# VH-VL binders against 2-C-methyl-D-erythritol 4-phosphate cytidylyltransferase (ispD): the designs that were tried, part 18

Target 1, 229 residues: 2-C-methyl-D-erythritol 4-phosphate cytidylyltransferase (ispD), of Wigglesworthia glossinidia brevipalpis (q8d223)
Amino acid sequence: MINHPEIIVIFPAAGIGKRMGYKYPKQYIKIKNKTILEHSISLFIDKIYVKKILIAINKKDYWFNKLSILKNKKINIVIGGKSRTESVISALKFVSKVDWVLVHDAVRPCLHKNDLNKLLKVINISPFGAILAAPIYDTVKKSYGNFISHTIKRNKLWRALTPQLFNLKILINCLKIITSKGEIITDESSALEKCGYKLNLVHGRSDNIKITYPEDLNFANFFINNIKE
Short names: E, the ipSAE of ESMFold2; O, the ipSAE of OpenDDE; V2, 0.75 times the mean of E and O plus 0.25 times the DockQ between their complexes.

## First folded at step 3 (VH-VL)

Design p20 (framework fv_daclizumab)
Fold by ESMFold2-Fast, scan of step 3:
Structure p20 (fold): chain C 229 residues (1-229), chain A 120 residues (1-120), chain B 106 residues (1-106)
Amino acid sequence: as target 1 above (229 residues)
Amino acid sequence: QVQLVQSGAEVKKPGSSVKVSCKASGGTFSDYAMHWVRQAPGQGLEWIGYIIPIFGTAEYNQKFKDKATITADESTNTAYMELSSLRSEDTAVYYCARDLYEYSGPFDYWGQGTLVTVSS
Amino acid sequence: DIQMTQSPSTLSASVGDRVTITCSASSSISDMHWYQQKPGKAPKLLIYAASSLESGVPARFSGSGSGTEFTLTISSLQPDDFATYYCQQYNSYPYTFGQGTKVEVK
């Protein structure tokens, strides 16, 4: 009956950000009176084509229940796993009646609308999916302990960002294959790559940062001010 | 702030077609649903359909599926509604409307309306 | 299709009066909104999600209700409030509006 794509968005949020030096999950740190998680969700919550938002949290997470956004009926909480991949797999068990899924980091609050829109347009081009990515400009070194092993040629190398867009059935099947083989992945696109699918690469902004260290909060404060259309 | 500006009034003969435009300024155009609603003189509101410009696909009220065609041009931030095989009962004010960024569902912004008169 | 029925269809009131308009849905809904329309103007959102007041709308307007029965209340009618009011369901296609309630000068 509905002609346009309907999308479910998954936020793996089961990790605790120890690297931030805080004793609570880093997605609950506030910037401009909203949590990092709320900023990361903000571009998706008011879209008619977003059917549901699934947030995979740690079983010991007791901070989420105080967030006002959780009163929005689109938002559903799932208990995540021991790893990012297990958390995504847990959320996928609650996904139905859509052909497309987006996976977005809970601590990437600086996504621009134009980047999301470019990514979503790939639904008309690819049956498999796409990721946001930014080119690498720095010289890249491979290390062994404290020594340089060799330089990696940076030409045509890209940093994988999120959101990442996938055909639902293909993502589920590839993740099952990867987990059955005991392989480790750091993003969901790796599962489709290992299964032989060609994903589109969508050039996104370099200021779509992941908050990993305390200094990233200063960058996030600055970049959030510049997200306005 | 989002502003929607529609094309001017039209007078049409039965059996002809009309194309109404709605130009958006301020805010974001491409990833929000742009709806069309009509109101016959002295009557209530009737939902026609919507388009999400980034996908280029339109949804319709079943009543209007064979009569209305909704399109969008992202380069000019303009949505269109074309109504074919016009009859006198299609005489109405046609509105475009859309959601606000922080709200889901309600029509927070409306165009000024376009009167389409169908007379023989 | 979900039918939205408003009561009354016309209401005569004086400045300072409490005005109550009811909207009945033919099946249970959670997304419903109220609009105000003045002659020759586009509708204006007043209340969304049954009870949430839209920014810039005076506090004398309030909404309540759940399931199939919803109410819009104007606690102390002002001259600017003489208009037609519409309820709308946004739960399922096709989106439907009530027939309207005209609030006119007594």
Scores: ipSAE 0.512, ipTM 0.798, lowest interface PAE 2.7, mean pLDDT 88

Design p22 (from p02 with light chain I29V D31Y Y90W N91D; framework fv_daclizumab)
Fold by ESMFold2-Fast, scan of step 3:
Structure p22 (fold): chain C 229 residues (1-229), chain A 121 residues (1-121), chain B 106 residues (1-106)
Amino acid sequence: as target 1 above (229 residues)
Amino acid sequence: QVQLVQSGAEVKKPGSSVKVSCKASGGTFSDYAMHWVRQAPGQGLEWIGYIIPIFGTAEYNQKFKDKATITADESTNTAYMELSSLRSEDTAVYYCARLEYDSSGYEFDYWGQGTLVTVSS
Amino acid sequence: DIQMTQSPSTLSASVGDRVTITCSASSSVSYMHWYQQKPGKAPKLLIYAASSLESGVPARFSGSGSGTEFTLTISSLQPDDFATYYCQQWDSYPYTFGQGTKVEVK
């Protein structure tokens, strides 16, 4: 028996977003001659405690088979679902013999190794899990149509980032409960919250950005160049 | 690139203990397994164990469970291997090593220069 | 424990010779490495995953095999190749090495 945690990493990558203006999924856009997906995977691939990396792709994805990452034995492709949550659930069907799962956005290539390490250390202190998050420093407004309803106090407000770390059995159970009730969630931590579990917040860097719009590529290019020890 | 630098040679008496260090520079330290391997003079290689610094957990070859203690200090990027109750049979060169691989499966293998531990009267 | 047995333990060869070293595992392994070691130096990785050539290693080195029988071949021995060679399984704990094969000048 091994004494260290074994982890499976899930990348929900079944979205075919049109917001980038490209005719292919945004995770296949290249920065420094590597796809965004390859950058997002890079911190996980060569870690002895990462047993497998599951990438949930759209059934109409014709671009993945051209990537060199298919050569790596740790990387398994699964067909995702209509939503992020369905894609994670699809990947979880292939997870066994581990107690911990990381879920990471396929379009967050700017994750710092120090943030990942802080998150993973939660395994030593929590039976449930944790998420990377960054505090909100901007004034937050609640809208009503095109108007400001009121200002929300930003203290105690955090932006949820990824990776998100979960005990496998707890995540599976909570996702089953949420799905059976027809509830919609936007991240996996919401499922554990709705089931009454308390997750740790791990303060992560604000440059761990999610690439959503074309302007984000300029930021990602800059931040990737600054990812060093 | 990764460089592993080990502490210098040691001469120890039977029954004493020795602690060998392995300092990593370049690349990342905390999230890779650091292995320890020994080689007695004129003999083959023998795997002792490894540590994953971020978790503070070590795995051992069962043969070394009561003899070797592997630890790591993330603040100094240094892994340690301590051997207790030294016998003449523990005379060997001790190596630290780590493996990395890229997304295409290509392996990168880094070794320290080795530390000779001599156990003599 | 998986016992790794190399044959031969020593072989004498001349420059230009084809050299073959065999490694037998006591049970099936999927992940086998080959290392080269010169006197006073740390081991150097030559072949990983039974047959994958490490970057910078000359094409005269090749690995083959699966299950319990693995082979390292040097197709045309060069002066720089006189060394001791070790197989190692990374499949299961404890990780084990063969006893080594010393390739020396005939």
Scores: ipSAE 0.508, ipTM 0.787, lowest interface PAE 2.5, mean pLDDT 87

Design p23 (from p09 with light chain S27E D31Y E54Q N91E S92D Y95L; framework fv_daclizumab)
Fold by ESMFold2-Fast, scan of step 3:
Structure p23 (fold): chain C 229 residues (1-229), chain A 119 residues (1-119), chain B 106 residues (1-106)
Amino acid sequence: as target 1 above (229 residues)
Amino acid sequence: QVQLVQSGAEVKKPGSSVKVSCKASGGTFSDYAMHWVRQAPGQGLEWIGYIIPIFGTAEYNQKFKDKATITADESTNTAYMELSSLRSEDTAVYYCARDEYSGYEFDYWGQGTLVTVSS
Amino acid sequence: DIQMTQSPSTLSASVGDRVTITCSASESISYMHWYQQKPGKAPKLLIYAASSLQSGVPARFSGSGSGTEFTLTISSLQPDDFATYYCQQYEDYPLTFGQGTKVEVK
């Protein structure tokens, strides 16, 4: 038997790029002659402890077959759902014989290896998991239409990043409970929080950005040039 | 480019222990498997085991399970292989090796460390 | 354990010759690699995943095969190619190497 952890990485990639204004999913936009998806996968594909990479795509995705990286034997394509969480649940049906999963946004190409390594070391000290997060520096307001309703305390507030690391059995159980109650979550760590599990917070770099709007492409291009190794 | 530099040759008495080091520079150290392979004089290559530094857990060839201990120090980017209860048949060149792109090929090798066990 | 057996153990050849080395696995494997080793030096990776040429390796080297039978071919032997060649499987633990094939001057 293998003594070290084996990990399956899940990329929810069933989004259609609605906010970018393109006619194809945003993960297929190119930066430095590679797609955003290829950049996001690149830190995981060559690691011996990564058993499989599952990419959850939209049923109507016709672009994935054009990427040569997706012909790698570690990569499996699965059909996702309407939401990020539904896509993760779909991918989890194909996960077996590992204790740990990573969930990473398909449109976060600026992850540094040192952040990933810090996150993975949590396996040595936690049975539940961890997320990468960055502190909030700006004052946070809750809106009501075009008006400010109130200020949210930013003290000890963190922006949740990805990857997010989970014990597989705990994640599956918590997602099952959340789904049965009809509750909506925006990330997988919310499911474990609701089930009472304490996840470790790992301080990640603020340049690990999620590409959501067209201006993010300029920042991603700049940050990718500054990734070491 | 990854470069692996090993410690110098050792001469040891039967029953003693030896610890060989392998310092990595260039590329990344912590999240790749570092393997150890030996070669007795005039013989072929024999795999001992590997370690993934970020996890600190080592895998061994069953033949070496009670003889070899593989460790890593991330602060110095150095992997170690210690052999205990040395016998004359442990005389060999010991190599560290790893790949960069997968877990399937050894595209980087240390220069080798000759360990001689004699009375 | 998966046994890797090379044939021949020693091969005498002249510059310009076509050289073929065979490696037989005791069971079917998906992953095998070829290495070159010169006296006093560490091995160098030549071919990975049976048929993929390592970056920087001359095109005269090629690998083929699947299942249990694999071959390394040198299409036109050069003086720099006199060395010992090893195959290796990565299908299962323990990782195992062939016994080596020494290519020497005829």
Scores: ipSAE 0.553, ipTM 0.813, lowest interface PAE 2.5, mean pLDDT 88

Design p24 (from p10 with light chain S30D D31Y S92E Y93W; framework fv_daclizumab; at its last look DockQ between E and O 0.72; V2 from the best seeds 0.00; counts 0 for: pae E 6.8 > 2, grease 19.9 > 18.9, SAP .516 > .496)
Fold by ESMFold2, look of step 4:
Structure p24 (fold): chain C 229 residues (1-229), chain A 119 residues (1-119), chain B 106 residues (1-106)
Amino acid sequence: as target 1 above (229 residues)
Amino acid sequence: QVQLVQSGAEVKKPGSSVKVSCKASGGTFSDYAMHWVRQAPGQGLEWIGYIIPIFGTAEYNQKFKDKATITADESTNTAYMELSSLRSEDTAVYYCARLEYSGYDFDYWGQGTLVTVSS
Amino acid sequence: DIQMTQSPSTLSASVGDRVTITCSASSSIDYMHWYQQKPGKAPKLLIYAASSLESGVPARFSGSGSGTEFTLTISSLQPDDFATYYCQQYNEWPYTFGQGTKVEVK
């Protein structure tokens, strides 16, 4: 018997990246001769505790099959759905024999190893899971149309990051409940929240950026250099 | 570039114990398995066990379960292996190593620590 | 436990010879490695995943095989290649090594 935790990592990667202005999905843009997707995966592929990596791709994706990472035994593809939630659910159908899953954005190539380690240590103290998050430093305003409605108190607000760590059985059940009610969620942790589960916040670095706009590529180039071994 | 530096040679009497250290530098320590391998005089290589420091639980070859105790100290990037109830057959060179399969990892070994058990 | 059996135990060869070392696993495996060890030194990884050459290893080394039978080949033996070679499975607990093959000067 293996005594250490075993983990499956899910990458929802079915998006096409309209905001980046490219005709191909943004996760396939290259930084330092590797795609953003490959950078986002690379931290996980060399970990003995990672049993499998499931990548949910668009049914019309014909860029993934050109990646050398496809040859790695841990990498498995699944066809994702129209939403992030549907893509994660599709991947979860292939998950068994582990108690824990990580869900990580395909376009967060700047994750530091120490943040991942802090997140994974939650397995020792929580039956439910945790997310990486960073404090909000800017004043937060709620809008009404193009006007300021009011300032939201930011001292208890966090920017949600990934990876997010979940108990497998709980995640599956919560996603089924949320989808049966037709609710839209932006991350998987909100499904557990809506089901009443207590998730830990793990303080992560602000440079764990999600590549969303073209200017984020410049930041990613810089931050990837700072992920040192 | 990972480097593994082990503690120096030990001469021990039967029935005593020894603790071998392995300090990692040039890379991360906490999320990689640190393996221990031994080589008795004139013999081949034999896997003892490993630890992943962030989980703190070691895995052992059953042959060594009651002989070896593997621990890690994240604050000093050092793994330890303690051998108890030493006998003459425990005389060997003990290596720490990073032996994980990966398409992108390098194999890294410490220089070895000779433990000699004699009266 | 998966047993790894190497043959031969000792191999005498001359510079320039083609050298073949075999390793047999007691059950089917996907993951095995080849190491080189010189006296007084730690083992050095040569081949990972049965056939993939580690960085900095000369192209004269190659690995092949699958299932239960694996081969390390040195296409043209060089003076630096006289050493002991080990196969090792990383497929399941406990991880095991072959008994070693010493390649000696003929």
Scores: ipSAE 0.072, ipTM 0.620, lowest interface PAE 6.8, mean pLDDT 86
Fold by OpenDDE, look of step 4:
Structure p24 (fold): chain C 229 residues (1-229), chain A 119 residues (1-119), chain B 106 residues (1-106)
Amino acid sequence: as target 1 above (229 residues)
Amino acid sequence: QVQLVQSGAEVKKPGSSVKVSCKASGGTFSDYAMHWVRQAPGQGLEWIGYIIPIFGTAEYNQKFKDKATITADESTNTAYMELSSLRSEDTAVYYCARLEYSGYDFDYWGQGTLVTVSS
Amino acid sequence: DIQMTQSPSTLSASVGDRVTITCSASSSIDYMHWYQQKPGKAPKLLIYAASSLESGVPARFSGSGSGTEFTLTISSLQPDDFATYYCQQYNEWPYTFGQGTKVEVK
């Protein structure tokens, strides 16, 4: 008798994060006594429309089992692959019968609830899905070597963020197709794009940062402590 | 912490309608289900229905499908329940409630709204 | 619909007593809450997920059970504990409550 949308959330979290300089993956760095991964998961775990959370981790990940969130029955661990795409595909093997899936970066803990809500509203207007995206404010330069080649116009340029919302069946099919062709993608939306599906762009906040470098931790700490609701 | 504040008591004639409001503060509104529960005088609790504001579609207990209409206004963080064709049997305290189920379960209830239906 | 049946409907006890309330579900469930309600007040969550104590609730309250049989226990009844208690399943729609158990002074 459930008529509201049911969503599965996938976290590709099999990356090691070598750029951070830590002996453990960056998703396990703590902010306010919780790991970055826990912060990211907490954005979704208590939502009634979230049916299941699939976390694709590295087979050599010995840190996940120490997390308290493992007690939550929505949480399911799967073994990821050598790439983000492989990890998502691995997770998709364990999906329940739902119509929608969210793919979110494990190291993007600063997602604002309003952005997520805007993204989810796309369910009402699109059968395919949408991504959060932010406009580019800085002047964009194309380089050759250490020199400027030319300036790229910023008009209609967006940075892709996460989470990304997809129809589950379409995502599965598109990923199968692009994988069979040996195509390499940097996000799942690219798969749907290549398959000819039109995805919506939803404006997202620029403070929805992906933690990649050590200096990003300063921003994440600030946003989580002072801005994020 | 989340607080739910409901509108005041109502006295209505049979056949009329009443709309009860529930305003949420101190937390998110749009992405959580707001439930409505009825309690007739001296009786137990009955679940009426719920709405997830971002989706805008309410779901109902079949018993109340023709009695209650649940809506939400995200701009004011307010949920509404309208009861139509009121009868004496509809006399009850009506609660809005936000049920959050996770590793840390939260349960937030409004203070209740008494609706009295009498000639 | 899942029917929830509490036993007993009324319970007379004294301060210091061990009190046990049972809730039977018409079918097997995984999701159960226990509430306390005092006159003129909204229900208050005591136990969630059958056995987890809600934050701020005294340790004298405990929940147990699985399948179709669940139990709320007050190890040593206190004056503040005289109230009506309800079980509630959230296993499936529609949510349903037990008829309530009134714990009163003996």
Scores: ipSAE 0.572, ipTM 0.853, lowest interface PAE 0.9, mean pLDDT 91
Fold by ESMFold2-Fast, scan of step 3:
Structure p24 (fold): chain C 229 residues (1-229), chain A 119 residues (1-119), chain B 106 residues (1-106)
Amino acid sequence: as target 1 above (229 residues)
Amino acid sequence: QVQLVQSGAEVKKPGSSVKVSCKASGGTFSDYAMHWVRQAPGQGLEWIGYIIPIFGTAEYNQKFKDKATITADESTNTAYMELSSLRSEDTAVYYCARLEYSGYDFDYWGQGTLVTVSS
Amino acid sequence: DIQMTQSPSTLSASVGDRVTITCSASSSIDYMHWYQQKPGKAPKLLIYAASSLESGVPARFSGSGSGTEFTLTISSLQPDDFATYYCQQYNEWPYTFGQGTKVEVK
């Protein structure tokens, strides 16, 4: 009978780093002597309201066994699926009695504590959840092959970031519905949207980047310094 | 990196209230639990409760539910513990602390605030 | 509430002695700490998660145990080690401390 929320954090980390050109999954690339995964975890591990951190890895992942984070009893490793969504669903099978879940990309090491705190405060005002997002500043073009089809009005358009915060029961129910219909989603908020729930947008920093290509490592090195100082 | 600095000693009369402050610097404040622990002269440690500033919610040892009020002000990185209806047995050193739970963080304690209840 | 019971309440020792302090929990726990406290000072964390040495703490301190029985060991006691030691559980609230063990000069 606690008054504050309790949260489980899920990191889908079963993907391969094909776009990075490395011999191992991109979350194990090191920046300042720590893996990208360790940097992504760092804001969550020492918080009393975070009950567990679940990391969904590929069943053939051996690199994780070499990391010191395995010594932390707060971290549980689960076997993920073929997709990001399947990995999140796999992790949800191991969630104990909590009301709230955060889903965070394993390759977003540049999250600022102030953005996380703004997101978590949504628990005080929303029963459903919220996502971090950044507004789109560039003119957006819809393509048709190698040609411009048309310009999309960027007014009210946002880039979805993570973490994404959800009421646990609602997330599980919406993912079950989406999976039963065979629908593909690229983030978890899409499942709640398709089920008719209104999620809050929380304005996050644009330097909360996802490491997808080798050039992103240069930006991540730079932005991680800004977080620590 | 993290430092907790508490307000100075207080002498209070029975039946009054006292409010002790704890200012955090050097790290994060809003998203960590700030605990309050007391120690009567020559006695052991007794946990009072904690607050998580971003949620504004406090948890209490049942013994202190009607006695203690724990609050926080995120704009000044300061946590407060107020004790009401003071009695002589409330004479103690009161500590604020950010306690280690995960094996990944450090344990931080304030210097302590002596509260003496006497007339 | 989980009761943390320490033994002994007081022990007399000489520099160079091996000292052991025990802590018994009234129910099985996974999370417990050992603290050192000197007069007029706040407690200082020595051991977390029953057996992990806190950074900056001398290697002569060690913790062991699981479930309901835990021990703090000081190999080759030094003058700086005469202090009161407390175990604490953070498995559930209210968080509870042992009553303390005072290590004093023989």
Scores: ipSAE 0.671, ipTM 0.836, lowest interface PAE 1.4, mean pLDDT 88
ESMFold2 (binder alone), look of step 4: mean pLDDT 89; pTM 0.899

Design q01 (from d03 with heavy chain D31E; framework fv_daclizumab)
Fold by ESMFold2-Fast, scan of step 3:
Structure q01 (fold): chain C 229 residues (1-229), chain A 123 residues (1-123), chain B 106 residues (1-106)
Amino acid sequence: as target 1 above (229 residues)
Amino acid sequence: QVQLVQSGAEVKKPGSSVKVSCKASGGTFSEYAMHWVRQAPGQGLEWIGYIIPIFGTAEYNQKFKDKATITADESTNTAYMELSSLRSEDTAVYYCARDEYYDFWSGYEFDYWGQGTLVTVSS
Amino acid sequence: DIQMTQSPSTLSASVGDRVTITCSASSSISDMHWYQQKPGKAPKLLIYAASSLESGVPARFSGSGSGTEFTLTISSLQPDDFATYYCQQYNSYPYTFGQGTKVEVK
């Protein structure tokens, strides 16, 4: 019997990347001669406590099978759904014999090891889970069409990042409830919040960026150069 | 490069305990397994256990579970192994070793070793 | 527990000789390594994953095998190679080593 936590990492990667203007999914764009997906995986693959990495891809994804990464014994691909939530649910069907799951964006290649370590330490103090997050410092406006409706108070506002850490049984139950109600969520922590669970916020670095637009590639190139391997 | 530096040799009486330290520098400490291995004079290598510092949880070879206690201090990047109820059979060189992921596609091995700490148990 | 058995336990050889050491596992394994140990020093990794040469290790060292039988070969023995060699499985708990093979001067 193993005493330390064992973790399965899920990458929802079924998105097509329309915002990038490419004809292939954005996680396959290369930075420093490696795909964004390979960079995003790299912090997890070498950890003894990571039991498996599940990558949920689009059913029409023909690019993944060109990557040598699928030869790694820790990595398994699953077919995702039409939404991020459906992709995570599809991957969860293949998760067993662990109490903890990490969900990480396939296009966040700039995660630092210290942030991951802080997040994982929550396992020692919480039965529910936690997310990486960064505080908001800019003045925030609520829009109504192309007009300013009002200014939102920025104190106590956080940007949700990934990875997000969850107790497996709680995540599965909350996702079932949310999907049965037809509710839309943009991250997995929203499901636990709507079920009444209290999650921890773990202060993460602001350079843990999500590559959404072409200009984000320049930032990712710069930040990756500053990550110690 | 990762470097592991262990505490100095110890001479102990039967029934006492000993605590050996292993300080890591040059690489990552908190998220990798730090192992302990011993070698009695003229004998082979015997795995004792490991700790993952971020969790504070130790795994043990069943043979050592009631004898060895492995701990870690992330603030000083130092792992410890305490051996209790010492007997003459515990006379050995004790090594710390950090596992390392070899190759992006492969598994784990003991790439980084401390210099060893001789523990002598004599009456 | 997976038992690792080496053959021979002791080997006498001369500089320039081809040396072969065998390691047998009590059950099939996919992850095994070879270490070299000189008197008074910690073990040093030579071969990982049965056949991959560790960076900085001379090309005269090679590993082969799969399943339950593995071999370490030194193609042309040098003075620096007189040492004890250990195989190790990193497949399951508890991690186990072979008993060692001492390569000594003839």
Scores: ipSAE 0.716, ipTM 0.859, lowest interface PAE 1.4, mean pLDDT 89

